# VHH binders against Translation initiation factor 2 subunit alpha (eif2a), part 10

Target 1, 261 residues: Translation initiation factor 2 subunit alpha (eif2a), of Pyrococcus abyssi (q9v0e4)
Amino acid sequence: AREYPEEGEFVVATVKRIHNYGAFLELDEYPGKEAFMHISEVASTWVRNIRDYLKEGQKVVAKVIRVDPRKGHIDLSLRRVTQQQRKAKLQEFKRAQKAENLLKLAAEKLGKDFETAWREVWVPLEEEWGEVYAAFEDAAKDGIDVLKGHVPDEWLPVLKEIIDNYVEVPTVTIDAEFEITVPKPNGVEIIKEALIRARDRANKEKDVEVKFTYLGAPRYRIDITAPDYYKAEEVLESIAEEILRVIKEAGGEATLLRKEK

## First folded at step 4 (VHH)

Design b02 (framework vhh_7qbe_3)
Fold by ESMFold2-Fast, scan of step 4:
Structure b02 (fold): chain B 261 residues (1-261), chain A 124 residues (1-124)
Amino acid sequence: as target 1 above (261 residues)
Amino acid sequence: QLQLVESGGGLVQAGGSLRLSCTASGSTYAMGWFRQGPGKEREFVASISGSGGSTYYADSVKGRFTISRDNAKNTLYLQMNSLKSEDTAVYYCAADLSGDYEYWTGSEDEYDYWGKGTRVTVSS
């Protein structure tokens, strides 16, 4: 919540007016602040026509190269922003916009205006988590109670509904192969039943998805999607134990094939 | 979680029309259509703001396609007229919670949620 950006900061700005020697831009993250970009800061090469690079209404990622809070002067550069820096800043900005729009949905459901939502929810969560979307991600992973004490209780049910519907828990996928042989005329059917049962049991767990792919006897691939590598490995061990036991009881052999080392 | 389900794809003769629909399981903001033709990369088709007041189109479809939405039904539409064989593709619906089309650069990275796609085949 600063009044002015700092020198060296990357900002999102909207082009408002273009002149032959530069452009005036509004800083999206600092409401009411106008900045200037001289034509020499638009590109690394000589610029003949500034309108080849900038258009009124365009949003850009720029670097703050000078700030004078007393005079309200802010100077920006476009040429001093790398592609990597631009992508990182846009991702940061979009996370904040997502959080804001989700909070607007929650406020509408609760019958409150956005000014109230900002004061009661946004400010407390930003102060504790550094960014509101990170708080929503933590609530999605560890449950809505992580927000208890930081926002008024009346917000918790509506935030839970919004977070459950819109905020996805990041997952990881691991793969492995099984070598399975059942020396019976209906061996493939026995294997299929065992794999389907193991898959269906595992898929009952929250944020866990198991898929088997037939590669050609005796090889089967397993893909496990889970919230983290520890959980994915735990699920794989559980499934392997079940499959090995069931196949052995049926008079067959099963082996889990993993990378060596 | 938010789901996007496309429908309306099929086989149509060149010069014909199709209307694609995309139904979201909840409220959305900016939405768009992308397509991927045989042997091509995924490309932008059209976008629409959360209110429906602003639209943007790829040059290849301007004047032929119309994007619209019905927020009461959480449904996005793409009316495709004067179809060409070059329009043959799988069409994907996308939704963005990070703002309206003004923040959009035509990148797939701008959109948070995607449907599985619906196939459109235009015969000559």
Scores: ipSAE 0.226, ipTM 0.622, lowest interface PAE 4.5, mean pLDDT 85

Design b03 (from s06 with P103T T106E S107D Q108E; framework vhh_7qbe_3)
Fold by ESMFold2-Fast, scan of step 4:
Structure b03 (fold): chain B 261 residues (1-261), chain A 122 residues (1-122)
Amino acid sequence: as target 1 above (261 residues)
Amino acid sequence: QLQLVESGGGLVQAGGSLRLSCTASGSTYAMGWFRQGPGKEREFVASISGSGGSTYYADSVKGRFTISRDNAKNTLYLQMNSLKSEDTAVYYCAAGLYSDEWTLSEDEYDYWGKGTRVTVSS
């Protein structure tokens, strides 16, 4: 961790004290560092009352405009931060905080202090993935072995437990419609069994969830949740092939429609 | 996957009390209660920090509701007193991985319960 931020860096800061000429803020990412924001750096227009823009306890995204480590001086600007830059920095900050909290849980379970966890897990993962939470997402999606060789082996079982319990695998959902007819007295039962078998088979795949919804004969909706659109489409094609085959063998007709009528 | 299970909802007369509970399948940090009344968007009710040292309430419930937690049981509580017909809603338990003392909004929470219905009759 760096002792001071760099000029030009975007930081998350908490407003501590407000005066007529400016505000003092604590840098959330640089513990123990206090920064100053002059009233002229709060907004692009004249500011009569600084409390119209800042409140004590408020968190802001600010740009570091000056750093003097010798004097311990850090100057911030709010007016030089665009809405896009603010949103991006807040998301980065929140992801880092989530990763830190998960690592603290893992360290506690392994009986290690956080300084050890930082050295053995945080630093290596940040160096390779750019952010620790991204490494946790990859481990959730592709298994804990993606972290093997980057952290000591003793961390792998506890990280797997924490990641499996807390990190949600990013997913996408696609939908499609089937038109199915089976002109037999037991046709509805044949259709139900075909759909249930296809669903249950697909649901055996990791991070795949298939749901069928009856829309009114002859129409059925399918919703497929999967880690990405390629996998979702692959699952849909596999299910469609199975359903079309089974229904045809039963003397019926089935067609896959990509848009609801 | 972390799960939140809510209980304690029901029908109660105006001026009455209810206690909601929410049990998590593992350790959590910030937790909160949100509610959604008929025809309305989900709104914040109360939140509590991971240690239980900081609590926050919506103005509409201050002085009537109390949020608390038992970390040994991974359980969150909402004690609701002096209930009004306006408190009628589905109440949702939420848990976040973010432990900072930001003003917590719906977007700050990662895990949600299925909700428990509270109906207050006049």
Scores: ipSAE 0.234, ipTM 0.648, lowest interface PAE 4.9, mean pLDDT 86

Design b04 (from s06 with G96D T106E S107D; framework vhh_7qbe_3)
Fold by ESMFold2-Fast, scan of step 4:
Structure b04 (fold): chain B 261 residues (1-261), chain A 122 residues (1-122)
Amino acid sequence: as target 1 above (261 residues)
Amino acid sequence: QLQLVESGGGLVQAGGSLRLSCTASGSTYAMGWFRQGPGKEREFVASISGSGGSTYYADSVKGRFTISRDNAKNTLYLQMNSLKSEDTAVYYCAADLYSDEWPLSEDQYDYWGKGTRVTVSS
């Protein structure tokens, strides 16, 4: 990883100290680097009490608005981060954390320290794939040999073991909601059985995972994970047909609602 | 790293009550409870938004369990009433550190506790 972030970069930071004029935060992705967020960069509205917005120990997604490596100065903004940018950064950060944890496990098994793992595995894979977790996903999908030539051979057996055990083949997840009502005393049981049967049937298919989440009557969320978008949509259509049929036969009503992407 | 510590589990007779607590070492956004019974997959129990203004429950526990939070204490609660043998499970606390959105699925939670065991005798 770089010593300093770039201007315009989104970072994850932990609030360390709060003053009336701003806060000092540690950059989670740049160990040992402290950054400053002026009170005017905390929110779009006038901030009278910064502690209404920030708490010590809190983690935030912030935009780097200035970097001066010569003076060691990094300035952050919270108010200049959109919700979409925040979500994208969180996904990137979570993938990087998972990759780092897996690499630490690999280093322990090989008897290497983390600094060696960083130099020999992390840096080369990040340079080639853009992110280490993407390299692990490619190895999970197409075999460990995709990493040959990028990391020392001694890492390949231990990385294969860890990737095979902890990394899933890259997939696509789609979501939708159902509105379901069955106007019977046992209506809830009928709905539950329909959802469980549909889920269990779909989950028997290779590389397909279906999850239902109860949102509050009459709403249920479905999340479908599959190898590609076409397969995910095929699974959703199959499940929707089954649910609508079963619910109609029970004297109820069911409607499939699609979420915007 | 954020730590989540569950407490309040134990043995209780069917029809009884228990209150589970989960204390976080720092600020959190959305939080939830999940459980895993003997020989079963981990399942959703209840979730609560960062403000505490929105709550959702699994069908199997709605009307019997109540999720709540005390943001001043960084503590999540699950009040469990009218317990059934089917409620026997290890209960896990989960927290989202980075999203202001209320997460709906297990994979959206960033941090998890080690769990607390609840056994309901028939």
Scores: ipSAE 0.000, ipTM 0.174, lowest interface PAE 15.4, mean pLDDT 82

Design b05 (from s06 with G96D L97F P103V Q108E; framework vhh_7qbe_3)
Fold by ESMFold2-Fast, scan of step 4:
Structure b05 (fold): chain B 261 residues (1-261), chain A 122 residues (1-122)
Amino acid sequence: as target 1 above (261 residues)
Amino acid sequence: QLQLVESGGGLVQAGGSLRLSCTASGSTYAMGWFRQGPGKEREFVASISGSGGSTYYADSVKGRFTISRDNAKNTLYLQMNSLKSEDTAVYYCAADFYSDEWVLSTSEYDYWGKGTRVTVSS
C-alpha cells in the first residue's frame, strides 16, 4: 500500500547479502526496497558469527526501527521481535501468499492471466471476507457453494479442486460414552453390528470421522471429529438416536452418557 | 488434501548410498527433508527452494547428501552418499506452498509425508 514502511512496522524480508557488520535484506511487501540490519540488531546477546543467525535467501520477520525516505534508508531489527509477534506476522504474510499462489494455479488451469484472476476472484472475495484465504477456508469448511454469486461460475470447479487439495481446515473432536447391554447370547455381536453401521454411515459425510472404543462392558466411547462443534453435536445426536432405537428393538438397553466439561 | 509419499528407504551398509524420493499430489514451493532417529526429536536434513535454485544442508550431512527436485514430476529427491550409522532414521518429506525462497525451519512447513525408514548397518 505505501511506498515505504513505517517505523515500528513488522515486515517480512529476504536476506540478500551478509557482511561481518550486518546484512542487507529486501522487503517482500515493498518491492524494490532494500534495508540494512546492523549486527547489533540481530540478537539480544553478543553475536560472534552473524551467519549463525542469518543465511542468504532466508526470510525473516523484522521490525522497522528507522526510515529515511529522502535518503532511501531503512533499518531493521531482529532482536526487537518477540516470538509471538514473529508468529503473528508470518501467519498474516503466509495466508496472503498462499491465497495468491492458489489463485495463480486456478488461473493457469482455466487458461486465464493473473490480472483477470485478480479482478474476477481476488477483489470480490477480499471485499466480502476481508481476506481471500478466509474465503478459501470457508469454502473448504462449508463447500464451494459459499463462493457462488461472489465469483463467476466458471471459476467454481477449479477453485473447488485447488481448495480441496491445498486448504486444510482445523477440526474439533468431541467424545461421549454409551452404556449398552443386550441380554442375549449374541448380544456382543448385535452391539458390534450396530456400532459399525452407525460409524460407517457417519463417516460418509465430508470431514466427519467417528470412532468407537470398547472400554469394558457395558461401556463404549465415541469420538467424533468434525469441522465444528455444531456439526459434531449434530452427528452425535443422529448416531445416538440410531443406536438407541436399534438396541431397543433388539431387546437391549442403551444410554448416552455425557461427562461434565 | 495435498499428499506427500516418500519411497526409497531400506537397509544399507555403512559407506553405502541410497536415493530417497518424495512425490507430491500437486504443485509445491519450498520443500525439505527431515529425519527422526530412535529416541530423538525430528531434525532438519536439507531444503530446496521452489525453483531449485537455492539449497541448504544441515552440517551433519553437508558434502554427503544432495537435495534436488523435478517439478515436472512433482518429485523431490535426496541422494545420500557415505552413509553412517548415525543416519539411521525415519526420513520425512515436507512441503511449503507460500514461498519459493524459504530454506531453514521445521515450523514453517505446511505438509508432511508419513516417512520412509533408512537403516544403516555396520
Scores: ipSAE 0.017, ipTM 0.496, lowest interface PAE 6.8, mean pLDDT 85

Design b06 (from s06 with G96D S99G E101Y P103T L104G T106P S107D Q108E; framework vhh_7qbe_3)
Fold by ESMFold2-Fast, scan of step 4:
Formats: structure tokens, sequence, C-alpha cells
Structure b06 (fold): chain B 261 residues (1-261), chain A 122 residues (1-122)
């Protein structure tokens, strides 16, 4: 962790004091550092009342526009942050905060202070994975042994407990469409039963979730969430085979539509 | 890991009141209410900080709705007064475990309930 942010960096900051000419914010990622945001940097339009845009206690994503470490001056801009940049920074910040809070819980369970946890766990995992939460996700997916050799062995049982309880296995979602027609008076019921049965069977698999959405006759969307793309594709193929078979047996027609880009 | 369960929805006459609750299986930071009406996209209703000291409201509900929380019970509330037919929607609670984010974007919340239906008849 650096002592000061860099010019051009996006930071998460908490509004502490608001004045008519600007606001003072504390940098969440740089403890003890206070930054200033001039009223002209709050919005792209002219600002009459700064309190229309900022509230004390509010967290914002801001861009660092100037840093002077010798004077302790940090200047921020809110108006120079796009929605995409804001979203990306918030995701990064949340993942880091999740990892930090989980590590604090692990340290408490092991009877160690956070300084020790930072040195023995955070720094090694950040160096190898680039992001501590990514290491926790890999451990959740492939087992705690992926961390063996990177952190002292005494941390492994407590990290396993914390990761198993709080870290969700990373998933991917794929989608496809079906065209299904059953030319019978009860055709809608036949289709509904086929989709429900296929969904329920697939959902019995660990970390697999299937959802169907009606798009308008004869089209149905399927969304498959699974641990990886290989598993998601296998599930889709299995479901397609079942649906096509059941619908054909009922005197109908079903086709799986895929877009490959 | 975290689960959110909404309750308190139902049928109510225009001008009436209803209180929604959302119970979390553990401690949370920022929480919010979102709603989705018939044929509409999911929209922001209200949010509250982890401490309960800061709140934000959509313009359409300001003065009529009040968000609050009881951290000892891990429960979020939405008191809805002066209900209108336009308030008819499925109401969802959302939570963040690690930060106090007070925005109207659904993508800032990591955990969601399944929703509770509110119908306001004229």
Amino acid sequence: as target 1 above (261 residues)
Amino acid sequence: QLQLVESGGGLVQAGGSLRLSCTASGSTYAMGWFRQGPGKEREFVASISGSGGSTYYADSVKGRFTISRDNAKNTLYLQMNSLKSEDTAVYYCAADLYGDYWTGSPDEYDYWGKGTRVTVSS
C-alpha cells in the first residue's frame, strides 16, 4: 500500500466536511489521508449548492487530479469519472474490502494481530494472484491446498473455514434460445413440463443453476450458471438433448439456437 | 452465503400504509430497497448506510416512504405511507457486506432477496 495515491488514480473517498467552496474527503484506501474537492470539480454543470450533490458520510468514487506529498495536498474530481470507471473501481474496492474483512476474521480466530496477517497472508497472496480475493476464490473453487506454500501452514485451517463460509465459488453464465412448437391443444402444458423437468434435473448438480424465460411463441431463453464454461456447455447440451427428445415424443418440434461470436 | 428474506407485502387501498421488512442471515453494511412494476425495469426506492445515519430516496417516494434498520435484529424496514397505484410492484431488498454505498445502481449490491409483492388498488 502506497502512502499517497497517484495522479490519475481512481479512489474511494468518504465525504467528511462540506463548505460552500468545496468538500473535504477521507481516502478509504489511504488511511489518515484527507483530500479536497473544489465545487467546480463536483459536476459537469454549474453547481449552486454543493449539498445537492454531496452529503457528509457519503462514499464516492473520485479521480485524483493532483498530489503534492510534501504539502500533504490531494485534489479530487467527481465530474471526471465516467460511469464505467466508477463501476470498475467500486468492484475492485469491494473485492479488496471483502478480502480484508475475511482476513481480519481469520486473524482473530488464530489469535494473531492484523499486522501479522498482512505480512504473512495478504502480501504473499497479492504478489502471486495480483488480488487477494482472487486467491480466496481459487481456494473456494479448487480447495485450500492452492494456497499451500504461499502462506504459513498454520493459516490454512482457519482460512479454509472462513473461505468455505463466506466466499462464493466463481461462476459463469451462458445463454441460448430454443424454438419449441407443440401443435396440440395442451401444447403449452407439454412445453412447460418439459422445461421444468429439464431445469430441476440440471439444478441437482452442484453449483449449477438453470433458468428459462418465455420470449414469445415459439421462443424460450435459457440461462445456465455453472463453475466454468466447460460445465455450462455440458449442461446446455444435456438439457437440449432432453428437451428435443421429449418434445419430439409429444409430436412437436424443438431447435436449439446458438450465437457464436 | 448471506440470505435476505422480504416480508410484509400484500394488497392495500390507495392512500393506505404498509410496512415491509427484510431479515438478513448476518451483519450487513449498506442496504437498499428496489422495486419492479408490471412491464418496467427494476428501479431504486431507498438506501441506508450500515449505521443507519444516512438515507437516500428516489424522488417518486420522498416524503411518503421511510427506510430504517435494526442492526441488533439484522432487519431492514420500509414504511410506505400515502400509497399510490403507481407503487404497485415487487419490492426487493439488497445488501452489501463490506461498504457503505448510497447510490441508485443495482450493480453496487452483492446480495438480493427474492422479493415481496405489493398491490395498491384504486
Scores: ipSAE 0.000, ipTM 0.299, lowest interface PAE 10.9, mean pLDDT 84

Design b07 (framework vhh_7qbe_3)
Fold by ESMFold2-Fast, scan of step 4:
Structure b07 (fold): chain B 261 residues (1-261), chain A 124 residues (1-124)
Amino acid sequence: as target 1 above (261 residues)
Amino acid sequence: QLQLVESGGGLVQAGGSLRLSCTASGSTYAMGWFRQGPGKEREFVASISGSGGSTYYADSVKGRFTISRDNAKNTLYLQMNSLKSEDTAVYYCAADLSGDYYWVGSTEDEYDYWGKGTRVTVSS
């Protein structure tokens, strides 16, 4: 509902026109607002050709560095956006867009216009969950009944169908390292077989994915994706127990090294 | 949940051609192909808008690969011509539900759904 973004805000913008001194972009979240990005704000290194960094029609995540509502001037920066900040803003933007597009699909199936869907579904869910996509994730995880009492009953069957088809149950990823040594001529083969078997066994569980990465002898990284932190830790403990046992039986030694959160 | 299934991978001689397909279980917007070669990180190959009106390619495949889609069948294609040994990789299909747009330097973070991949081996 805001007419202008705030200084320091991260925004999604579409490149409209490129000149040798900078680019003009349209703010996707602020309809009708155009912003300017000076060539010195495009990258941390010296920019010879701005077109090596920007193309007309592309979307970027940019930081608002200046706003002048009286003159309608908005200045943006790309160089002042870290990879982590870009990822966080992109995720935020995509969650809102996905929720909106899923609601449009549900409205179409029910024969309702989007203004009705906004009033009857979007506003109530945003009020209770803070964001609509979070409500859809809860419904995907715990069932459509979590939405009962928040939206009219006629929406529940169509929302269930859309959520079941498009919304993935949220997952958690944890990591740890193993230090493994097997002082035998075929030690590398023994380690490789143990890791492959542990990975394949764990991956048979619903919504569980395990990956091993070689970091350099004697270190191996494990990444575990699971429905929740409790399950991820349970899988890690099970894998560690199996690896430690198999390696010990082979005459080697293995240790699980936990990284702090 | 939305499923993406790749097919069409295999063994082909250098200079040959191969067509990959990716079928989605429902409607999608922007879609893309990524690949991961032996000992390499996953890299962008090509992307296409929801309408099929806009396409983008990595410099290494421009002029050799063509991305297309059939929205009536919820299917994405990658036509690969003049294949080289460095094209050997597992090819992954990706889909975006957030809208019909293109992001600069398409990264994995821009895509919501991923297939399990299909292997392409190019022999000299």
Scores: ipSAE 0.231, ipTM 0.606, lowest interface PAE 4.2, mean pLDDT 86

Design b08 (framework vhh_7qbe_3)
Fold by ESMFold2-Fast, scan of step 4:
Structure b08 (fold): chain B 261 residues (1-261), chain A 123 residues (1-123)
Amino acid sequence: as target 1 above (261 residues)
Amino acid sequence: QLQLVESGGGLVQAGGSLRLSCTASGLTYAMGWFRQGPGKEREFVASISGSGGSTYYADSVKGRFTISRDNAKNTLYLQMNSLKSEDTAVYYCAADLYSDTYWLSGEDEYDYWGKGTRVTVSS
């Protein structure tokens, strides 16, 4: 899409030529574009030998400090990139590469070239989600139908296959405790059966994992891993309702202990 | 679920050679070798692009070690020549399933790891 980067943008660049006054770099994300980094932009301290900081073939995260499309001039800075900004840019770059490689796999399975995949899938998803990988994460979390209307229908089955196999949904884990008492000779077995049943039911749901840990009578910890806090809380409520009902019917008492934060 | 299995480690005399292999259960992109010597942190050794056309080496192994891959067999190799006692370590195979950032030498850049294979170089 864009022919040139914007001033202030962070880019991944490959060092091509080094001179005493600066270096020329190729922009990895803007094919065919070469940029210049003056020696004064390499480090915040005085630089005697530029080769102490840069080597030909090295890849760096740099900040675009000037763009002149008429002359084809792009100026970069390494000294104006913090470690936090570098990490954020590398994560963005890696996510874009993941999305591109997954799209290439989908295109190959559908018998289409990548140029077609770019026009029909990449551009529409980037316009709507800001980044293609975010669209793939939403499809992994909420189902392939979130992409309906944004890409041609023929892509949906192959994208579903690729996303389900290769895109991991970021998860959150919450915890809570139960106090459970069943004053019967087989009370331990009643509690065990109730917890196993609740766990197995919840674990059938996509991207949900429930674990119980015995802490010592009458306490049990529950750990719930889910795509987001709303889903984790929903699962916890469902499990609590089932456990409290089953334990009460068995002549016992159960209480859910939750953090109020 | 991707699994990586290393093999080829063992005891070798200084100046000798050894070839390590790492077999992946499926498709990978960037792959690399890391090692951890006695009393040391895990360090980068070498990496290779998904196509096998680009490689990256730690300065300590340049000219002595060669990384390569056979994508038809889902296997990564590390040919180690002119071994030194300093090369004694557990060698770990690492893979990125989705991106080809072979030029990044950080442990956090790799999503999957093997359990390691031990290499001991005696003087």
Scores: ipSAE 0.167, ipTM 0.586, lowest interface PAE 5.0, mean pLDDT 87

